# VH-VL binders against q10081: the designs that were tried, part 33

Target 1, 150 residues: q10081
Amino acid sequence: MSNLEFVYKYFNSLDVKELYDIYLLRTNVFVVEQKCAYPEVDEIDLKCGHLMLRNANGKLVAYARLIPEQQQTVRIGRVVVDPDERKNGYGRKLMLQALETSKQEFSSSKTFVLSSQEYAQPLYRSVGFKKCSDAYLEDGIPHVEMRLEL
Key: E = the ipSAE of ESMFold2; O = the ipSAE of OpenDDE; V2 = 0.75 times the mean of E and O plus 0.25 times the DockQ between their complexes.

## First folded at step 21 (VH-VL; framework fv_indenebart)

Design e6 (at its last look DockQ between E and O 0.60; V2 from the best seeds 0.68)
Fold by OpenDDE, look of step 22:
Structure e6 (fold): chain C 150 residues (1-150), chain A 122 residues (1-122), chain B 115 residues (1-115)
Amino acid sequence: as target 1 above (150 residues)
Amino acid sequence: EVQLLESGGGLVQPGGSLRLSCAASGFTFSSYAMSWVRQAPGKGLEWVSIISGSGDSTYYADSVKGRFTISRDNSKNTLYLQMNSLRAEDTAVYYCARTEDTGYTYYHMDVWGQGTTVTVSS
Amino acid sequence: QAVLTQPASLSASPGASASLTCTLRSGINVGTYRIYWYQQKPGSPPQYLLRYKSDSDEQQGSGVPSRFSGSKDASANAGILLISGLQSEDEADYYCMIWYSYAWVFGGGTKLTVL
């Protein structure tokens, strides 16, 4: 068995180190790597679930937010894999777990949605998501809305 | 006092049908999901079905899908389980259980009835 | 393989601690699941004990003694019910439960005997 560990917590259950690791990873990727200045930390963090993937060394290697919405919908957001840990299949692993966790945490969830950066679509398609919108700009970055119905 | 009382159990032949009822009192019935859980003689617990507070959402165990139907009448504070095409392996004590329903998430079954016995035998 | 596996039986002495395990099937990550625990005594319906997701996310049932607590063993991919200061009245069957694939799933139960 792999030594990878998934942990899912809401904001109030996060310890300081977990919160730090999450924000560090998100900032390093979505702000620094992608050269995009935007309010990365937001109030949604206070309300959503936080899915963390750690390796055997305890390093946060991947992360996603699970956000319940109306009409039995769960939005998966802030999907990120550590730049040094890419090409290890963590992205797909994360998404599969995100779907599983959504079913667990949100018992009536039937639809899953996300806003994908255009280049990231193959990852989401690999787990069943389909594009359901034209391209649009989000913080200057091209995105598409994707949906998976189960 | 919160209370659940099951009824409708009995002896039925294989292939037969039976309808269980669970009368709820002491709480706002429609604010909670309701579950059926059964226990075969000398065996463990097996979840059967759940219905949301509004009744709009239902789930079933694979073992009963297509044969059992969970429903509720919130005006009567009553939960039902229509059991068709009964099999010997359906023999069990059937419990109704109050299940927390936040609208997004089902949580634990915090209140249980005393159960009603269903025996399927030729 | 069953989603949840529990030892069939466990014995412990009065005053001792008992750890009841609920092992999740491989591929199901215990770290993401809320584990529910129930106690059942002969001739009675199950009684809700507690639910545990993490140390900061634990909820205990009404009237349940504080000597009952939940935890997880990530290395074993298992939920754990700890009963401290074991008493004779704790002799019962204990079931773990999770919500999995749009269904409640119970473990096989553990019969706890207080010697």
Scores: ipSAE 0.795, ipTM 0.924, lowest interface PAE 0.6, mean pLDDT 96
Fold by ESMFold2, look of step 22:
Structure e6 (fold): chain C 150 residues (1-150), chain A 122 residues (1-122), chain B 115 residues (1-115)
Amino acid sequence: as target 1 above (150 residues)
Amino acid sequence: EVQLLESGGGLVQPGGSLRLSCAASGFTFSSYAMSWVRQAPGKGLEWVSIISGSGDSTYYADSVKGRFTISRDNSKNTLYLQMNSLRAEDTAVYYCARTEDTGYTYYHMDVWGQGTTVTVSS
Amino acid sequence: QAVLTQPASLSASPGASASLTCTLRSGINVGTYRIYWYQQKPGSPPQYLLRYKSDSDEQQGSGVPSRFSGSKDASANAGILLISGLQSEDEADYYCMIWYSYAWVFGGGTKLTVL
């Protein structure tokens, strides 16, 4: 079995290499692969938790950010798997860990939300999220809101 | 100095009710989540319930859910536990304890009261 | 199966070290959880000792000597409380605790005897 490691840190606890790895992965997928020339780095990163999945070689293979919101809600955003590491089930592992980590780190929050592109909806449904909006544009790309209540 | 003082314990018959109080002093009560933790004679610790600093969130151990209600009055710096449908296994010392409530994460219980004894027997 | 399992008792000599384990149920990964440790002496309420999630996320309780430390053994799926330089006053019950499924969960406790 692969020795996978989840690491969770709030922004101010990230070291510079972790931050570099996160932005490299996010920009390679959300900007380069998806061909969306928009500012990827934003100020939400400064006030949220960062969940990293590393393989045995220390490579960052998957990432999500966990954003506390009002009404005891956690938003899971920037869900991404390294393109070369797809088909290893890391997306599902990441989502399950994001939920478990959120319950640990945001102790009283039982509502989980995300903004999903169409291609990702099956992943989120597989871990219990349900579509709860009509499509809307985020950075020029169609998205739907999805929600999980525990 | 920070103090928590429980009261309201006593002897009660099975099926009865009892209300515990915890008087808090020496700190900003509304900034802390509050827990009840119990310990049966000669046994380990069992968490019972927690309430957030604002009172907006409550959680209960499965063993008491539906029978116990945690509440607080921040204007009186007092935590309460309403216990209904009491059973023999509810016999314990009941402690109140405070937890820093950052609005996101609950951490350790840093201050505990001395406890109040509840005995449920026929 | 209990969420947290601790051995019921442990004995060690003064000046030696004691390693107290807190094993999480299969399916609950110790790496995700912050493990809290409490000491309880007879007739007294518990006292907070420390918490440990990782070397970058740990905290010693106020006034708790540095000879108390936390760690994890991933292969055993366990949190560890290490007490070095044991003193007779360390004889007590020790409980681990986690926030799990919207509840504080205590282990069953370990009675540490210092002879």
Scores: ipSAE 0.619, ipTM 0.872, lowest interface PAE 2.0, mean pLDDT 92
ESMFold2, look of step 21: ipSAE 0.600; ipTM 0.868
ESMFold2 (binder alone), look of step 21: mean pLDDT 93; pTM 0.936
OpenDDE, look of step 21: ipSAE 0.750; ipTM 0.913
ESMFold2 (binder alone), look of step 22: mean pLDDT 93; pTM 0.936

## First folded at step 22 (VH-VL; framework fv_indenebart)

Design f1 (at its last look DockQ between E and O 0.76; V2 from the best seeds 0.00; counts 0 for: pae E 4.1 > 2)
Fold by ESMFold2, look of step 22:
Structure f1 (fold): chain C 150 residues (1-150), chain A 122 residues (1-122), chain B 115 residues (1-115)
Amino acid sequence: as target 1 above (150 residues)
Amino acid sequence: EVQLLESGGGLVQPGGSLRLSCAASGFTFSSYAMSWVRQAPGKGLEWVSIISGSGDSTYYADSVKGRFTISRDNSKNTLYLQMNSLRAEDTAVYYCARTIDTGYTYYHMDVWGQGTTVTVSS
Amino acid sequence: QAVLTQPASLSASPGASASLTCTLRSGINVGTYRIYWYQQKPGSPPQYLLRYKSDSDEQQGSGVPSRFSGSKDASANAGILLISGLQSEDEADYYCMIWYSYAWVFGGGTKLTVL
């Protein structure tokens, strides 16, 4: 039995172990696995919500950050699943929970956006996001903007 | 002291219209979201509508969508509910309520008016 | 099926505790939601009591005695309002409320009788 637990906290409510777990997961994937030698931690982290998915053993298996933007918009970023936990459907569960949590935590927001690499587009389409830009390069990697409107 | 005072209730025929007003005092009106909540005789509470502090964001209960319009005039510290195409099931006491709004999240309704009664009957 | 379900009535003796439940519809996870509680006495508007999402996200209304507290029962998919040390003035209707699908949704209310 999988006893998954979602935990959402705004930055100021994170404890030090939660912050450690988040940055360990993000750096292991976005810096080490993806071989991108760019600053991973940024000041947006200080001003956003942090959504964590933990398994029954307390391991952080998936994460996303929820960033309020203008025009009643929420940006979902840093979407990541622990490499050893992939193929369990956690990416889709995370995205569905990110939408539900955002609707509650940002009560008047009705537009959701993200910047997607090519490989992640099927996941985002599966929860209702649609491509809304031409491809563009970020650090030499193709990205597209995707949008979900209510 | 924060105060909310509703007015504009009365007796109206089905299909008719009424405009409710809620006069606010004792706080910076534009900094708060405002809600209308109604209660039919002998029944529970039913939320009707909410409007953001700026007036740019509104939401409605499905039961009133398309018939009721919430609005506010921040220069007059007044909340309104325009009620059109009234039905017997709209008969209730209508409360205005100040809603805590952090700019991103709506929280509880912390101050309520005494209510104004709307009766829709032939 | 209603989004929130509350028992219609509950009775308890003075000095005892009352546990008022607010059950969310199947498919809506109580863990995600802030549960707001209101008290209403006959002939009066509701009064805000408290909200509860988690121990790190809760808030007591101004002037509300500490004998009122919120919690959740995850196995029952329910929010809980606990009133300890019941007093006669606690007789009232109690409503839970959540923000769901861009709407405030109230439960049907529980009439608490202290006898």
Scores: ipSAE 0.328, ipTM 0.792, lowest interface PAE 4.1, mean pLDDT 91
Fold by OpenDDE, look of step 22:
Parts: sequence; structure tokens; C-alpha cells
Structure f1 (fold): chain C 150 residues (1-150), chain A 122 residues (1-122), chain B 115 residues (1-115)
Amino acid sequence: as target 1 above (150 residues)
Amino acid sequence: EVQLLESGGGLVQPGGSLRLSCAASGFTFSSYAMSWVRQAPGKGLEWVSIISGSGDSTYYADSVKGRFTISRDNSKNTLYLQMNSLRAEDTAVYYCARTIDTGYTYYHMDVWGQGTTVTVSS
Amino acid sequence: QAVLTQPASLSASPGASASLTCTLRSGINVGTYRIYWYQQKPGSPPQYLLRYKSDSDEQQGSGVPSRFSGSKDASANAGILLISGLQSEDEADYYCMIWYSYAWVFGGGTKLTVL
């Protein structure tokens, strides 16, 4: 119905434009908007999956990392929606696809985890995640660990 | 040489039980997931079950859930399929298939046995 | 409705190209799935041919001729197995497969006849 497109790639399959768009969006939000200086680009990028959501114009409107972990667990990280594209339901769409793609790419996965900024919990709860930790600071920002078991 | 050899097939009455075995050789058995795939006479392929290399993870087709149990003995390089409450529609050639297991992802079934025939009939 | 749908049969001439389709049910985006293809000849177990998710994510089985290749038709929401330079030995049943909802799911298979 929508002209939205999901693309899932690993680092070595990303083209220059895709990588650029990902890092641009992540830095603009997690570093600039959130006023948080931290090593945003890390080695996890090299080995995780990259889920991209683009609109009909080809603009990257949302993004997430899918990170396989031990014990049949997949961590969903760097969940971000373009500031200009928020309130369009892209966050929920992204998370639903993230779970679907995780089941595809990580066939044995049964547990999904993420570190949620406190204010973002409603988004994750909407797709079934539950808080499973007390609040903690990550790079000076309050977070909680959330989990979904399927 | 990589080889899979199924056994245990036979004729069984509806409601009966049967245990299939698959003997593996020529590769590190525990490094691969194993699948059962069946094919009814003149029909297509139907996946039955999969078990991870370690044996810690199993999945089943809806058609066999609660009736079939997949297991493995890595010390014996053997895959098993315990089939209970058998039905006529379970009649098929049952293949064991080596399935690539990365620890996170299952990929294709790259090696197949010759199959063992299971016939469920009164 | 079946998750994967394949035409029951297809015929093609030697030397021609054959395109075997594997259509995914509505609501399942073919673009997000890795599609596996198997060949089965009478009296034999299936043989793995290839898997295809994208052009950058395609893998052929050992010993599989390069004339076998995978692709997708997004408009048709289908995976495609292309057999170029069709040979008589290519006459067989072909099955597509995906991992869906924690299960392997096969298509109904296509019987390819080489005329």
C-alpha cells in the first residue's frame, strides 16, 4: 500500500550512499539532536545487520541494527527515525520489520533485547517488549533494558 | 565422503509409532543442524522438523507438532525422529538432510539421504 | 493460502531459458526473504541448487552449473530460478523454499519438461 521499502544488508554489502545515509541519520540524532558525544560508529557495524527503511523518494527515514548475541538472542540497536519523519508510525513499522527480519536472518533466535532510552519505552512496549532492568545511564542518558521472548 | 543413511521405515497402523534413524558419516556431525523432510507418494516436499547442531533448539511443522520428536546423539552421529500417533497422511519417504547451522542462522539443506519409506495404513 | 506457490509444470526447449517462479503469499515481502531452490529427479533425493536473497547474496551449491541463477520479481512478489541453456538433464522437479515463522516451507514444486 505504501511506497516504503525495507532493505536489510550487512556491512560489506552496503554501498557508499547507504552507509552515508545511515551514519548521517545516526549522528544527526544520537549525537547532535541528543547532544551526546560518544563513539557512535563502532566495530559492531562491521558484523551486524543493517535494516533501512526508505520512503518513496528514496530517503532513509528509519534505521536499526540487528546484532546476534549468544543464547539465541538478537539485540536491536541504534533504532532511529528521521526527525522530520516522526509521527508517521515509522518507528513501530521498523520494529515489526526488525523482528520479522531477525527471525529470517537469525533462524534460531528466540529472544530479542534492546537498550531503550526511557522515553522510548512505549514504542517498544507496543510491539511486545517488556522492561527487564532498572534504569541505568548510558553515555549520560537514562536507559532501561527491554526484552521480548517469542 | 559425506553420507546420510536413513532407516527405521516400515508399515504401521494408524495410531501407531515408529522411530526413524539417520546415520551420518564423513563430517563433523555436531557442527550441522539436521532436518527431516518427507515426500508423500507423487507429492511435493514437506519439511518436518529441524534440530540444531547442539540439539538445544528444535522446530516442527504444524502438521506434526505434538506427535513427532526430533533428537540427536552426537556421540553416535545419529539423528532420530520419533513418530507417534501416526496418520495416513504421514505416509511418505522421509529424508534426513544436513542443514547448515551458523549458530544463529539455518541455511540450506546441502546433503540428503536416500530416504526411508513410512507407510501408515490399516 | 499457501506461503509459496509454484506452477505445477513448465516446458521449454533445449538451449532455451526457463524461468521458474516461486510466488510468495500476499503480505509476505519477497524482498526480505532468502529463497532456496532444489532440484529433484525421479527416484532421487532433492539436490540443493542455490539460495538467493539479492544479487550480493547469492550462493550456488557445489557442482551446480553456472547456468542456474536466482532472482526476484518484486512486482510479482516472486522468486525466480533461471535456467539458461536448458539441457535435457535439467528435466526434473524444482522446489523453492523459505524460512518462515520458524519453519522451512517448500513450494508445491514445478515439473520442468525439456521438449
Scores: ipSAE 0.591, ipTM 0.877, lowest interface PAE 0.9, mean pLDDT 95
ESMFold2 (binder alone), look of step 22: mean pLDDT 93; pTM 0.938

Design f2 (at its last fold request DockQ between E and O 0.56; V2 from the best seeds 0.73)
Fold by OpenDDE, fold request of step 24:
Structure f2 (fold): chain C 150 residues (1-150), chain A 122 residues (1-122), chain B 115 residues (1-115)
Amino acid sequence: as target 1 above (150 residues)
Amino acid sequence: EVQLLESGGGLVQPGGSLRLSCAASGFTFSSYAMSWVRQAPGKGLEWVSLISGSGDSTYYADSVKGRFTISRDNSKNTLYLQMNSLRAEDTAVYYCARTEDTGYTYYHMDVWGQGTTVTVSS
Amino acid sequence: QAVLTQPASLSASPGASASLTCTLRSGINVGTYRIYWYQQKPGSPPQYLLRYKSDSDEQQGSGVPSRFSGSKDASANAGILLISGLQSEDEADYYCMIWYSYAWVFGGGTKLTVL
């Protein structure tokens, strides 16, 4: 068996430690590391699913949230890998699992979308996403929309 | 009372065709996805196909793709399974099963018919 | 390798507890899946028992005795059906199921014998 563990829960099913770990990781990366002050915690957290990757020590090493949208579309958001764990290929593992989890939880889903920071596009392309928009700024950071059709 | 009743089973030669029907009653048919699940003699359950409540989405097991076609007529509360190019390994009891459909997620099969027997033999 | 693996058979005494396992194939993470359980008695169609995703996300079928419950073993990458206070009427085949890659997938089933 792998030392890695994926867990997928909706907000109401998260325990205090899980929620703490998620917010700690997200804020450390999206706010502190990226030097971007914005309301990182939002109401979407209450309605979406939370995909967690933990290592053998129980550390949250990667995370993403899955947001159901209309027209059989799932948005994958807040994709993050712990800065100390980025050499382990967890980003790709996370995305592959995110897609599979989406197929499981949102059974009729056919389209997957995400907002990628420009530099992060190679990760998403590696699992089949394609750029489908021009660059735009989100909280001062250049982004592009990417899409995967199945 | 919620009820599913399968029909159309029988004996057919390899390469032949057969069309199964499932008559539903006691519930809003179009509000549920429908599944076919089969069970070979003395064997376990094998999912065959699923169709969404609206009929817009269909899914098939790899073992039947290209050979079987699931469809439904919501005006008649009836589910169908067109089986072509039948093989010996398709021999089984075929169950019709009501499958919860939220419009985005499929859940468990909570109502099952009694099944109809399909025998493929030369 | 099968997506879901169940032991072929299990025996337990009346009044005891029985744990039926549903092991997911390597690379398929049990912590992300809702596990469905069905009971089938001879000459009858399957009956839905329950679905389990987590302790806070479990749904039991209508008319299913409370002695049936679900759980997961992350270390074994398996879903578990627990039958407490085993009754003779619980003797049956039990199947687990998941939705995987746009398909329902059943385990091979476990024959539970109540001795």
Scores: ipSAE 0.895, ipTM 0.950, lowest interface PAE 0.5, mean pLDDT 96
Fold by ESMFold2, fold request of step 24:
Structure f2 (fold): chain C 150 residues (1-150), chain A 122 residues (1-122), chain B 115 residues (1-115)
Amino acid sequence: as target 1 above (150 residues)
Amino acid sequence: EVQLLESGGGLVQPGGSLRLSCAASGFTFSSYAMSWVRQAPGKGLEWVSLISGSGDSTYYADSVKGRFTISRDNSKNTLYLQMNSLRAEDTAVYYCARTEDTGYTYYHMDVWGQGTTVTVSS
Amino acid sequence: QAVLTQPASLSASPGASASLTCTLRSGINVGTYRIYWYQQKPGSPPQYLLRYKSDSDEQQGSGVPSRFSGSKDASANAGILLISGLQSEDEADYYCMIWYSYAWVFGGGTKLTVL
């Protein structure tokens, strides 16, 4: 039977294999698959929480980072599902867990925001996010801001 | 020494009002979130309300929403609980407790007062 | 259904171990939550013991002996307070607590008797 495990750690609590797995997944999707030649690793990673979804074999199948911002707001970023694991509902499971984990780890957080590409908007709408901006470019790719208020 | 001292308890009729105070000393009051926790006679603990260190965020148990108001005066190192529309089931010892407020996360209640007794009876 | 459920009482002998459970409501996954534990003796306010989310996210209260420890039983959806080497002064009420839905929530408490 398929068993899934969520693991949440602040940056300094990640072990080296976890960090390797995160950056491998992110670069394979955001740089290689999307053909987007921009620096993927940034300073935000050092000061945020990292949410990992692993399957029964220990494979990292989905990931997001949780970034506390001002005004009781958490930004959910770098939302990614391993390309070979898509169509298993992991994106929705990840987003629901990201919201629940944010309410635990950032106790006052009531506003959740993200920057979404066009293809990902249906996922975020399915968990309650709504578009709240016109399109803009992020790393050369059109994005919109989406927001959820609790 | 870190100290919390509750006051303002007493006997009140149903439907009445009462204001509790909690005097804090020995620490930087504005750096800590504060909670009220109550315990009815012979019963367990029930969290009542929390206010952030800045006072910008307040939270209430469902049993008291709309009737109780938590506030603080950081210049006086004092926490308050305004209790309106009191009911018999509000009869309890009321404790104030401090919690670390990192700006994003609340943790355990590390220092508790000795409590003040509120009795709601006709 | 209560968010947290604790057995009302538990008895154990001096020198033995006691495992106090704090079961979360169906639909609330214990793995996501930091479980806080408090001890209360008659006539006194509660005292913080420890918190546990995972082996990498735990904290012992000041002056709390190491024979008190926290863990989780994922199959039971429960937080666990383990008290090893029970002493007569460990006889008390024990409460678990979590931050859930923008509120602190206590369990109903367990009265531990050391006989």
Scores: ipSAE 0.682, ipTM 0.888, lowest interface PAE 1.6, mean pLDDT 93
ESMFold2, look of step 22: ipSAE 0.662; ipTM 0.883
ESMFold2 (binder alone), look of step 22: mean pLDDT 93; pTM 0.947
OpenDDE, look of step 22: ipSAE 0.855; ipTM 0.940
ESMFold2, look of step 23: ipSAE 0.618; ipTM 0.874
ESMFold2 (binder alone), look of step 23: mean pLDDT 93; pTM 0.945
OpenDDE, look of step 23: ipSAE 0.758; ipTM 0.915
ESMFold2, fold request of step 24: ipSAE 0.649, 0.629; ipTM 0.878, 0.877
ESMFold2 (binder alone), fold request of step 24: mean pLDDT 93, 93, 93; pTM 0.944, 0.945, 0.943
OpenDDE, fold request of step 24: ipSAE 0.886, 0.895; ipTM 0.948, 0.950

Design f3 (at its last look DockQ between E and O 0.75; V2 from the best seeds 0.00; counts 0 for: pae E 2.3 > 2)
Fold by ESMFold2, look of step 22:
Structure f3 (fold): chain C 150 residues (1-150), chain A 122 residues (1-122), chain B 115 residues (1-115)
Amino acid sequence: as target 1 above (150 residues)
Amino acid sequence: EVQLLESGGGLVQPGGSLRLSCAASGFTFSSYAMSWVRQAPGKGLEWVSIISGSGDSTYYADSVKGRFTISRDNSKNTLYLQMNSLRAEDTAVYYCARTEDTGYTYYHMDVWGQGTTVTVSS
Amino acid sequence: QAVLTQPASLSASPGASASLTCTLRSGINVGTYRIYWYQQKPGSPPQYLLRYKSDSDKQQGSGVPSRFSGSKDASANAGILLISGLQSEDEADYYCMIWYSYAWVFGGGTKLTVL
C-alpha cells in the first residue's frame, strides 16, 4: 500500500501549507543543496500549475510546475525530488504524470519543453524528451533545452 | 439567446462527400472551441472532431482522421465539417456543440444543436 | 479495451438514489481526469449535467438540480454520477466523457429506468 497521491492545482487554488511545502522543497534543493544563491521563487509561480507527489505520510516527495507558453507549448520546470526520497523512482513517475496532467489541463498543447542540467538528461530521455540545443548558462549552471512533440 | 443550427445532412452513397454547416448565434463565436459529435441509430455518442476558437488547433477521432476536415469561418459565425470518402458506418445524427475554451483547456460541451441526419447507403 | 466502461442499464425506484459508474481502462488513473456527465432523452440532443475532478475542481451545469452530483471511487478507478430523490423525468441515457489523448471519449452510456 504505497498510497502515493498526485495533486495538481493552479496557483490560486493552493492552500498555505501546500505553498509552504513546495517552497521548502524547492529552496532546499535548488538554493541550499545546489549552493546557488538566487531568488528561486519567481512570478511564474503565480501563473502556472503545480504538480505535487505526496507519500502515505503526507510528505511532499516530488514536485514540478507546468507552465503554459505560446505556440501550444507546455514548459515543465522546477522538477525536484526530495533528497531523502530519490531512490524510489519518483522522478520518472513525476515526469510521466506531468505529461499526462498537461494533456488534460492544457488540451491544445502538443509540445513539451524543459531546461535540463546534464545529470537529469537520462531521466528526461527515458520519457521521450530529446536534446534540442547546445549548452547554455542558467543562473551560472550549464543547461540544455529538451523537447517532446506528440 | 444562444443557438446552434446544423444543416447539410442528407442521403449519400458510399464514397461520396457531404459538407455540414453549423450556424451559431447569441454569443461571441470566436471565443469558443467547437465540436462535432455523432450518434448512429440506436447507438451511443461518438465524438468526431474539435476546432479551437481561433481555428488554429484541430483534433479528430481516429475513425474519421484523413477523411473529415473541421473548419470555421469566424466572420460568418459558422462551423463546418467536410466529410469525404463516406462509409455506411458514418450514418448518424451529427450534432455541433460549443466547448468552453479557457485559452488552454477544453471543457464540457454546454450548448448542442438539434442535429442533422447523414445517411450513407447504396 | 474501452477507455470508459459504463453498465448498459440500471433500474431504480422513484425517490431512491442511483449511482452511475464510469470505469476507466486499466492503466488510466481516474484521479488525473475531469469526468463529464451528459443526459440524453429520446429524440433530443444530449444535455450537460456536471463535471468532477476533485472537490476543488468541479462544476454544476446551468439549471441542473443539486440532486445530481459527481464523485470518484478511486479503489474502483471510476467516476460516479449520483442522482438522489429520483423522479420519473430522470429516466434517460447517461454518458460519461473525458479528454484523453487529444480526443473526447464517451462511455457507452447507461440507460436509467425509474420504476
Scores: ipSAE 0.575, ipTM 0.863, lowest interface PAE 2.3, mean pLDDT 92
Fold by OpenDDE, look of step 22:
Structure f3 (fold): chain C 150 residues (1-150), chain A 122 residues (1-122), chain B 115 residues (1-115)
Amino acid sequence: as target 1 above (150 residues)
Amino acid sequence: EVQLLESGGGLVQPGGSLRLSCAASGFTFSSYAMSWVRQAPGKGLEWVSIISGSGDSTYYADSVKGRFTISRDNSKNTLYLQMNSLRAEDTAVYYCARTEDTGYTYYHMDVWGQGTTVTVSS
Amino acid sequence: QAVLTQPASLSASPGASASLTCTLRSGINVGTYRIYWYQQKPGSPPQYLLRYKSDSDKQQGSGVPSRFSGSKDASANAGILLISGLQSEDEADYYCMIWYSYAWVFGGGTKLTVL
């Protein structure tokens, strides 16, 4: 078996290193790599779950937020894979785990939604998500709403 | 005192039907999910079904899907399990169990009844 | 393969520690699951003992002695129930449980004998 480790914690249970790693990865990708200045850190972080994937060396290689919403819906957000760790299948692994963890943490969840950057749609489609909106701009980046019904 | 009391068990022939009840007292019934768990003679525990506090959400074990129906009457503080098309393998002690329901997450079954025995035999 | 696997039986001496394992099927990451433990004595319904997901996410059942504790073995992909200072009254069946694929799933149970 692989030495990959998934950890799911809510904000108050994150240690300083975990929080640091999360924000470092998110900032490096969503702000720096994508050249997008926006309030990356937000109050949702305080309320949502944080799914972390670490490799055998303890490096945070992928991350996602799980956000419970009304109508038995879970929003998956801030899906990110470390730029140096891409092409390793971590994105799909992350999404599959995100769904499983959502079923665990949100026992009555039936619908999963996310806002996908247009180029990232294939990843989400690979795990069953379907586009359910026209393209729109979010912080200047084209997005589409995607949904998975289970 | 928190208490659960199952009833309705008995002997039934294969293909028959039976309706179990679980009377709850000592707590706000609607604030908790309720589960049925059964235990065949000399066997382990098998979860059967769960219903949310509001009754809007239900789940079933694959072994009983399509045959069993869980329901509740919050005005009567009562949980039900309608069992149809009963099979020999459904023979068990059936427990009702209070299950914490946060509205998002089900947690542990912290209170159990004494169980009611269901025997399916020709 | 069963989602949860428990040894059929375990024996330990009074005063010793007993470690009960709950092994998750391959592909199911124990690190992301909350493991619940129940104790059942003959002629009685199960009793909730504790739940454990992590050190920061755990809960002890009411009236459950502190000598019962939960943990995980990531290398074994297993939940662990540790009973320290084993007493004769601890002789019982122990079941682990998880919420998996919109269902509660119990392990097969372990019969603990106190010698």
Scores: ipSAE 0.828, ipTM 0.931, lowest interface PAE 0.6, mean pLDDT 96
ESMFold2 (binder alone), look of step 22: mean pLDDT 93; pTM 0.941

